# Ledger of designs, part 10: VHH binders against Glyceraldehyde dehydrogenase medium chain (cutB)

Target 1, 281 residues: Glyceraldehyde dehydrogenase medium chain (cutB), of Sulfolobus acidocaldarius (q4j6m6)
Amino acid sequence: MYPPEFSYVRAESLQEALKFLEGNDNTRPLAGGQSLIPMLKLRVLSPDYILDINRLNELNYVKTSLNGVSIGALTRYHDILSNDIVKSKVPLMHHATRTIGDMQVRNMGTIGGAISNADPASDMPVVLTALNATIILSSASGSRSVKALDFFKGPFTTDTNKGELVTQIEVPVLDGYKTVYKKVVRRAGDYALASVALAIKLKGNEIEDIKLAYGGVHDKPFRAMEVEKNVIGKKLNDDLVKDIASKVSSQINPPSDHRGSSWYRREVVKVLTMKAFKEVA
Short names: E, the ipSAE of ESMFold2; O, the ipSAE of OpenDDE; V2, 0.75 times the mean of E and O plus 0.25 times the DockQ between their complexes.

## First folded at step 4 (VHH)

Design r10 (from r3 with L106W; framework vhh_rezetamig_d1; at its last look DockQ between E and O 0.09; V2 from the best seeds 0.00; counts 0 for: pae E 17.5 > 2, placed apart)
Fold by ESMFold2, look of step 4:
Structure r10 (fold): chain B 281 residues (1-281), chain A 123 residues (1-123)
Amino acid sequence: as target 1 above (281 residues)
Amino acid sequence: QLQLQESGPGLVKPSETLSLTCTVSGGSISSGDYYWGWIRQPPGKGLEWIGHIYYSGSTYYNPSLENRVTISVDTSKNQFSLKLSSVTAADTAVYYCARGDTLYSWEDYFDYRGQGTLVTVSS
């Protein structure tokens, strides 16, 4: 019985981590509180290197910026949830973070880890897609930015290249918007059966701008851009909301499972959409 | 309570298709919270991820194997399966079926696996 052969390496700085990734293929970064992961799982995966980046405290922050809120990739969910800047300036993110997993996941999970994992039903990718947040990818050669709409490529698949780490997320502050995050789960704290993130700006009862994204109903977070475009300038009322719900329901690609058929999930999306709009009226 | 059991032939001839079934008991395969996968351990080597499937039929395969691998699910029988085509002696290994939690990445977490079944590729 041979054990898996890998080397554990701990980086003490971002530059050190990035140089290691540039020089060493088949390296898996270790971020967040993954100490709960069974040792057996590590034997199932066969990276040549585990690169522990948890000591990169320079990536653990929440601060304001000219264009919004800057969040370091190693910032833990519990820090995001308790952060007054996020609560006041990005309430959509605050509300979604409260729904994430159990308390242990919130204590040990990081925003960078969540978006790098890119589970289609995960809450944070839906929020970032609704906000079209900017994701900063760093390598030894420099950095680049990618919008959330371009970053999530499919289930567990992102626009991350070899040698890159997610180091920062920039989320816009949407002054004058009302925001709602709603989620339906099989069990409290689980990933969503379906979720909706809504940000809407009203002039009187007229829709000035709208951002509408869904989780759990596509291979990646679904942004309802065609619906968004078609409702600009219209008066928000029950008939419009029913039309929005029907159109979104027809455009998603939900799974069929023991919890419900594709038909069931389409009905859940309709109800969830109507409830989300009711809260902003 | 949850149990995973591999079944299938222990001998497969070169160039043929290796076929295995995993039967799940004490839990439902039709949950959006989990993915169901196959891993293997060739003699004297580490574990290798083969691929996994969601209840919906969506599959994800190890790129080095993806041209030869098919994983499928039968929710009515609470089973999922592996087919690996065009096998060679290099495919001789102990094969395990496993469950992973979608809360974590496929690389980070499998919380249950079967006892494993040896498949030998030989004439």
Scores: ipSAE 0.000, ipTM 0.141, lowest interface PAE 17.5, mean pLDDT 79
Fold by OpenDDE, look of step 4:
Structure r10 (fold): chain B 281 residues (1-281), chain A 123 residues (1-123)
Amino acid sequence: as target 1 above (281 residues)
Amino acid sequence: QLQLQESGPGLVKPSETLSLTCTVSGGSISSGDYYWGWIRQPPGKGLEWIGHIYYSGSTYYNPSLENRVTISVDTSKNQFSLKLSSVTAADTAVYYCARGDTLYSWEDYFDYRGQGTLVTVSS
């Protein structure tokens, strides 16, 4: 299918982009187009304007900050993957990014585009949710911050107001944590049937802190908050891990489609959980 | 065969609360595998997601409407409902209740929906 009729506008600066968004409500930003273009072709989206923001180089960066690591929204996956700051300070993101799409997707896809699209099966939203990342949204009138947990509101829906643009992601550095990202796909490069992001800090064999998030198995990234709270201070062992897996499986609401049933996804989540914990034990 | 049917007033005054109910037949809401939601289509505009609920009571709302939207489920009646408070003319739309079980695309967000009911906000 051909995309619906729309006007194409290219912004040369962030200021220009934000001004345009302020004046034109039915506008979709284009950053790499890996998610947006397919939706347009399927006529799922019918914007009046496509705002190309790919020239906004000021939004392409990875740097250390007081809060950890700051990543510009237009930073490409291939750059994230090769970035030494990400490798050293955000290993969970590095490992997850390796699994995202194919070379073409990683070359064109951006972190801002991915999280703005908010596909429930997308990897980066799960990673950011697990890490308690903060999303910076900018408009012509200013900027605000939103926690990842509050940013994703449902399938392909985010806490983005009209006129706002994701401009930066703040990722905390988790010192002393072991991290694991695992996912199951039917085909290499596909979105996850199910995924798990685990960050755990141990004091001896006891869980000091834990972050546990899942993708592809809920209408948005699923953070196992209740489970996290309940396991703090407990000794990490096989029985505990099985219990965690069982509880998470019972709390998620995975879809049922041609890729797999809800039941199957629940079972996959159990296995993924156990495997993830095995790697950090 | 699964069927969804919207019911409620077609006219609501500004500042009042829009209330709709969806009656589900041919299937149970208490499946645990589906979400039950509401979408709307204003005249001349595209479909807008309002929110959805699981039979467990967990809800997810469109951020733009979250402060005004309440979705509830009554498993005993096999119904779920929408309340939208403080309505304005902008809330005039055809409202659809729907069911979903797949999350891989916006197009597949809902696989079944009702025929829709027009709700007009007017004094």
Scores: ipSAE 0.000, ipTM 0.233, lowest interface PAE 10.7, mean pLDDT 88
ESMFold2 (binder alone), look of step 4: mean pLDDT 85; pTM 0.862

Design r11 (from r3c with T102D L106Y; framework vhh_rezetamig_d1; at its last look DockQ between E and O 0.03; V2 from the best seeds 0.00; counts 0 for: pae E 24.0 > 2, grease 25.4 > 24.2, placed apart)
Fold by OpenDDE, look of step 4:
Structure r11 (fold): chain B 281 residues (1-281), chain A 123 residues (1-123)
Amino acid sequence: as target 1 above (281 residues)
Amino acid sequence: QLQLQESGPGLVKPSETLSLTCTVSGGSISSGDYYWGWIRQPPGKGLEWIGHIYYSGSTYYNPSLENRVTISVDTSKNQFSLKLSSVTAADTAVYYCARGDDLWSYEDYFDYRGQGTLVTVSS
């Protein structure tokens, strides 16, 4: 299918982009098009304008900050993957990025595009949710911050208001944590049937802190916050991990679609959870 | 090279218990990095997951078979087994033991499997 008719506009600067968004409500930003183009072809979206923001180099960066790592919204997965700051300070993101799509997707896909699209099966939203990342949204009138947990509202739905653009992601550095990202895909390069992001800090054999998030198994990234709170101070062992897996599986609301049934996703989540904990034990 | 081999009777009477053993060579079940399971393919039907086990003994079963299925592991022998009780003709299938990895595709639930063994349920 051909995409619906729209006007194509290219912005040369962030200021220009934000000004355009302010004056044109039915506008979709384009950065890489890995998620947007398919949606247009399927006529899920019918924007009046496509705003090409690929030339906004000021939104392409990875840098250390006082609070962790700052990543520009137009930073490509390829660049994230090869970035030494990400490798060293955000290993969870590095490992997850290695699993994202194929070379084309990694070359074209952007972190801002991915999270703005808010596909429940997308990898990066799960990672950012696990890490308690902060999303920076900008408009012609200013900027605001939103926690990842509050940014994702549902399938393909975010807390982005009209005229706003994701411009930066703030990622905390987790010192002393072991991290793992695992996922199951139906086909190579596809979004996850189910995924798990685990960050755990141990004091001896006891769980001092834990972050546990899942993708593809809920209407948005699922943060197992109740489980996290419950396991603090407990000794990490096989029985506990099995209990965690069982509880998470019972709390998620996986979809049934062409990629897999709800039941299967629940089973996969159990397996993924067990394997994730095995790697950090 | 990892190899899995099914063994057990090819004929089981109705209401009896189907029992199979998988012998693993070229790798250790005790690594804990994988799960070890059973799948089957009835004649003319697709593959069906039966269940799997970790070296720790944690098991996961297909809900449709859970009340009849027992999977166990013997790390000392590098084997794991399947017991399916109260069998009927519907349980006639080629049974495969297999190793699973959570990074594998949905279509290939397990990344390694045996050659399979036909088990026929008949009087």
Scores: ipSAE 0.015, ipTM 0.303, lowest interface PAE 7.9, mean pLDDT 89
Fold by ESMFold2, look of step 4:
Structure r11 (fold): chain B 281 residues (1-281), chain A 123 residues (1-123)
Amino acid sequence: as target 1 above (281 residues)
Amino acid sequence: QLQLQESGPGLVKPSETLSLTCTVSGGSISSGDYYWGWIRQPPGKGLEWIGHIYYSGSTYYNPSLENRVTISVDTSKNQFSLKLSSVTAADTAVYYCARGDDLWSYEDYFDYRGQGTLVTVSS
């Protein structure tokens, strides 16, 4: 038997996983079998323990709740995509999940894994930010709730404390809203150069409420809260949409990376914004 | 006068990749004034937008098809193309390539289209 560089441990229950996290610093939870990016991050972090939580079946569910939909953190993308509750009650999430990767990524990736990884260009963080979903963090000593707007702190960085594990996501059902998710990629299955999640409620032609979030264009999902507040009560028309697109483009801080330049991403954001509003108008 | 011509196989087996090319004549695909797209019409149904591409390489896809579609451009040949993977009988349709004027980009408007080519997905 050879000494491992790290110890691999598998939990059979949530209680076991949380007790292990409480007692063992420098432990990386392993959920799903997502892309190379999580593996490279694990090698850079060099954890003492890998805690495999894939057996925690109690975290694999989609259920209705009084004011929304509860999704267990180990629910696979494939199961979210095919779920009738998500299709009917959270179409924004359904549409975004459809855009994720190839079939292998959807079959192995989990919603909890996606938001815990917190890639700025990832689809789920953008959707959850648009909806300001509630993220449940559990530890051996209890649980707490964090809103998506407060959970994503920067590139690959979340509001997760030592000993905590994302266990559930609560997503609101927005009755009477039209929703759309759009993204631009160079190659199908890639993370976005830019993406937009829009939820809008209209009374006649007037904007009653609006939620507007973007991915790939900041260090974390960007919620255009100032633009949202400015347009409530206004009539939705082409001139307003152009103004929204221009203001959002001026407020983002897009990276220049292997997917695209900062100036190009600003232009893509304008086009995505206009197309998103056209689809709901 | 601008002409758009679709070319590619008219018959594709299920689970394979549908591949089409659009050849542009009487105009330049390299102009930043335009975007280049694909639409289709399944038998007895209305037109469905598939996606479009700018000469820069930027793409926008119909979300219902995005995980299976790739649109690319070859400015040296004045062509753009469509690949649709993992096809089923539901992908049987007349496929059109098209041009839109980027000045009116907030309108999902194509001002020119080709003659269309029938692609049948059949065992």
Scores: ipSAE 0.000, ipTM 0.083, lowest interface PAE 24.0, mean pLDDT 80
ESMFold2 (binder alone), look of step 4: mean pLDDT 84; pTM 0.855

Design r12 (from r3 with T102W L106F Y112H; framework vhh_rezetamig_d1; at its last look DockQ between E and O 0.02; V2 from the best seeds 0.00; counts 0 for: pae E 12.7 > 2, placed apart)
Fold by OpenDDE, look of step 4:
Structure r12 (fold): chain B 281 residues (1-281), chain A 123 residues (1-123)
Amino acid sequence: as target 1 above (281 residues)
Amino acid sequence: QLQLQESGPGLVKPSETLSLTCTVSGGSISSGDYYWGWIRQPPGKGLEWIGHIYYSGSTYYNPSLENRVTISVDTSKNQFSLKLSSVTAADTAVYYCARGDWLYSFEDYFDHRGQGTLVTVSS
């Protein structure tokens, strides 16, 4: 299928892009197009305008900040993957990025594009949710910040208002944490059937802090907040991990589709959870 | 080197239970990195996934066979088994035990399999 008719506009600067978004409500920003183009072809989206923002170099960066790491929305996955700051300060993101798509996807896909698309099976939203990242949204009138947990509202739905553009992601550095990202896919490069992002801080054998998020198994990234709270102070052992896996499996709301049933996804999540904990133990 | 070997009777009577065992060598079933399953190929047909088992003991079966299939694991022997009840001529096939990476835990994905064993359902 061909995408619906739209006007193509290219912005040369962030200011120009934001001005355009302000005046044209039915506009979809285009960066890497890895998510947008398929949606257009499927006629899920019918924008009046496609706003090409690929020339906005001011949104392509990774830098250390006071609160952690700042990443520009147009930063490509291949750059994230090779970035030393990400490797050292945000290892969870590094590991997750290694699993994203193929070389073409990593070359073209952007962190801002991915999270703006808010596919429930997408990897980066899960990572950012686990890390309690902050999303910066900009408009012609200013900028605001939204926590990742509040940014993702549902399938392909974000807290982005008309005229706003994701411009930056703020990621905290988790010192002393062990992190792991795992996912199950049908084929290499596909979106996850299920994924888990785990960050855990241990004091001896006791859980001092834990962040546990899942993808592909809920209408948005699932943060196992209740489980996280309940396991603090407990000794990490096989029984606890099994209990965690069971509880998470019972709390998620996986879809049933051509890739798998809800039941299967629940079982996968159990195994995936146990596997993830095994790696950090 | 990982090796999978199917064993069991090559002839089963209708309505009886087909029973096969897969012996794994060169790798541990308890590693947790893989799932272990069974596939079959009827004569003149393509491969059909039967089911698989995770190290956790969780099983997933082909819906078309779910009511007749039981897969189990014996970690002490580094084996896993297939039981298919109420067999008919339609169950005649070459049966393969196989291993899949948990990362790709879908019904039609295995990275290693045995040589296969022909099981004929006949009176």
Scores: ipSAE 0.000, ipTM 0.271, lowest interface PAE 11.2, mean pLDDT 89
Fold by ESMFold2, look of step 4:
Structure r12 (fold): chain B 281 residues (1-281), chain A 123 residues (1-123)
Amino acid sequence: as target 1 above (281 residues)
Amino acid sequence: QLQLQESGPGLVKPSETLSLTCTVSGGSISSGDYYWGWIRQPPGKGLEWIGHIYYSGSTYYNPSLENRVTISVDTSKNQFSLKLSSVTAADTAVYYCARGDWLYSFEDYFDHRGQGTLVTVSS
């Protein structure tokens, strides 16, 4: 007689799912468009339990809130792309979502799944880091909030504790900001060498506020906070942009791989930064 | 062609340190394209991620094992290793070394794995 490799369990409520996670180690939540058959066929993951949370409709929403836009963790990318609230209030997220064609999207299918996967080349973690979004983690004993800046810990690594699920993302609305999202790929079908998310508020030609984040050039989404602080109140011009590009390039830790060396990615970051600022100037 | 081969003692006494080495052929362990890690499968259980190392020198460990695990690399021999201290019978498992593309979670996906080596913890 053979022991089973895993047990399939379907949760009918959030409380049921959280209680199950509290009591059962080595459990893989199944969310979004994930297919169990390809996972088993590829022998990539062998959990004791598959916890199907797809029936938790209470986690599938996009709503306005006092401090921004609230997005349930099981909201699919298709629904985010077609949502009028996201289009009008969070254009940075809308643009980035339209460009998502990388592997983490194909594997996860939902916004909560994408950020829980925390792929360094992923677009959504970069956007949320630029916006300083709040991520809600729920467990059987309660919930807590974590800022995107503290949530992503490294490649495929997050601040999620035992028994927790990401249940909601709260994204601020940045009235009066110009936003741009750009990324560079080496070849069609490749993952991004580097990406940038920029949100900037100008008073005349002076920088009133700025949010600047990068993907693909660090172990996790990189927010250039020291550069941001140093440029508040300064006149936006080509010399300042070159200085920003140089400083960011010196602060990143890009990988060396067959798609690009560490030194090459530093140069790409400089060019990408200058192009992003040119679009908002 | 990339190959990963586990080596080390198949029998370890309780309270001692389990020590395994993975020898890599057909690829460089220092490449920024990949991270290198250890997984295990206890009898009748699923695969459990132990930890991995990235080109930057960063190590990432399963929180349940973190205080007992050390992963290291020897670039001169193109090898990486696992040390798991204070072992008990619960650490009896087939241990695999593996390579993952840095673009994917190691605990969810890896593209190459060794044949595995059984390590039994017994007096």
Scores: ipSAE 0.000, ipTM 0.237, lowest interface PAE 12.7, mean pLDDT 80
ESMFold2 (binder alone), look of step 4: mean pLDDT 85; pTM 0.870

Design r13 (framework vhh_rezetamig_d1; at its last look DockQ between E and O 0.05; V2 from the best seeds 0.00; counts 0 for: pae E 15.5 > 2, placed apart)
Fold by OpenDDE, look of step 6:
Structure r13 (fold): chain B 281 residues (1-281), chain A 125 residues (1-125)
Amino acid sequence: as target 1 above (281 residues)
Amino acid sequence: QLQLQESGPGLVKPSETLSLTCTVSGGSISSGDYYWGWIRQPPGKGLEWIGHIYYSGSTYYNPSLENRVTISVDTSKNQFSLKLSSVTAADTAVYYCARGDTLWSGFSEDYFDYRGQGTLVTVSS
């Protein structure tokens, strides 16, 4: 199918982009276009304007900060993957990024584009949710911050107001954590049928802290908050892991679609959970 | 099976530069899955993280030693090295080269999953 009629506008700077968004409510920003273009072709979106922000180099960066790592929204997956700051300070993101799409997707896809699209099966939203990252939203009038847990509202829905643009992601550094990202796909390069992001800190064999999030199995990234609270101080063993898997499986609300049934996704989540914990044990 | 072996002089004079090399066998340094570092244990003290390097050449050092430490990697030889300048008696220790898994976050001597047998380096005139 052909996309609906729209006007194409290219911004040369962040200021220009934000000014345009201020005056034009029905505008979709275009970065890598990996998600946006397919949606346009399917006529799921009918914007008046496509705002190309690919020339906004000021949004392309990875840098250390006082509280962790700051990533520009226009940073491409291939750059994230090869970035030593990400590798050393945000290993969960590094390993998750290796699983994202194919070479073309990683070359063109951006972190800001991915989270703005908020596909429930997308990998980066799950990673950011697990890490309790902060998303910076900018407009012509200023900037605000939103926690990842509050940023994703539902399928393809975010806490982004008219005139706002995701400009930066702030990721905490988890010192002493071991991280695992795993997902199941029907075909290589596809979105996840189910995914799990695990960050765990052990003291001996006891769980000192844990972050556990899932993708593809809820209307948005699922953070297993109750499970996280309940396992603190417990010894990590096979029985505990099985219990965790069972509880998470019962708490998620997976969709039924051509990729799999809700029941199947619940079973997959159990297996993924157990495999993830095996890697940190 | 992965093996790490330290090599270099066991005696260094004060104010000189300590130089060690780690030879890795049974695995490649040119992997994004791991980092390669140095830790040491002074007599009667605990382990101390010195620093580590990725195959790309990016380095991270203990702040207490940063101004004196240089870690380098030679992927062609599957080796990495440590240089510690201006040594004093306080630098006398058993030095270990070690491998860390990138699944871990943070900088600590505890986050290495393999290490060599260690080599004693004594600083003495």
Scores: ipSAE 0.396, ipTM 0.751, lowest interface PAE 1.2, mean pLDDT 93
Fold by ESMFold2, look of step 4:
Structure r13 (fold): chain B 281 residues (1-281), chain A 125 residues (1-125)
Amino acid sequence: as target 1 above (281 residues)
Amino acid sequence: QLQLQESGPGLVKPSETLSLTCTVSGGSISSGDYYWGWIRQPPGKGLEWIGHIYYSGSTYYNPSLENRVTISVDTSKNQFSLKLSSVTAADTAVYYCARGDTLWSGFSEDYFDYRGQGTLVTVSS
């Protein structure tokens, strides 16, 4: 039971980081605050290298873009939470960020680190899935875009190829939508037992468009696409919401783990769905 | 500093509509961080939740009052309001406007972390 050996490397620029990743297999980028050494995080395989990218300030930004809002991957949760562009243009993300840990966790965590880790109970992957945000992956040879619906592949698994690093997230601005993020945890600030991200556009009380995603109840963020399609054009009322809650509860694949049982998570999803729609009805 | 100030008539005749306005200073009513509501305390009684409005624009009312209550916002003035119709002497109370944090609103719908000084409204002929 010996600690795994690794080499610590710090990159001074994005170009340096990407060249390092191209040339050195089995490297884990370190983003955000102080993290435990690899043996406390992983037990199966340790990396040969920890690549510290925290000095890449060029990846720390929030700005408007043609497609909505561009967020650099090293932007801290605290900075996202306090950012006026996010508050006004992407309120779903703002609300979800308020639920992430205590103040110290928000100061140290980054959006790029969270989505690259892809914990099924993590808040930011759920938000990005609801918005179908665009994730920019950079390598020494160039960059590519992946939609959130295609990016999260399973527990702790993403569409990231060898030598690639998440560098930017682009989120759409959904004018005319009401948005809600709700989370149930064992204790305040913990990762979710279940969570819901809802974005809905109403014409009167009729559903014009809806985006509905869940966390903690599948091996990756669950987008309730069948339910979304089936409710377009319908009037939002208590009976419809009960039907939505029931259908989603039947379609999820929740784990039984240290956070809660599968049967309990199904019941929580029903209640959580009803409460989310209560805020927009 | 955040300030919530109630304003409106202190006397209302029975069967008429009670109207109050809350002016918010030191914060934005349009903030998605908070919801805004009304509470009242009749003489010699405890506090009663009247209702509130979420950042989404959705309203929720105490079931015992819901057929008489309207809560609305005026973002241009950073204000929100209460209208309570068909009042009786039983509606005499100190009325408070209040703020709640949306972080855990799904766990307690009547939770408020800040309220104004209150304004007495008397329903009398």
Scores: ipSAE 0.000, ipTM 0.169, lowest interface PAE 16.3, mean pLDDT 81
ESMFold2 (binder alone), look of step 4: mean pLDDT 82; pTM 0.838
OpenDDE, look of step 4: ipSAE 0.054; ipTM 0.508
ESMFold2, look of step 6: ipSAE 0.000; ipTM 0.190
ESMFold2 (binder alone), look of step 6: mean pLDDT 82; pTM 0.836

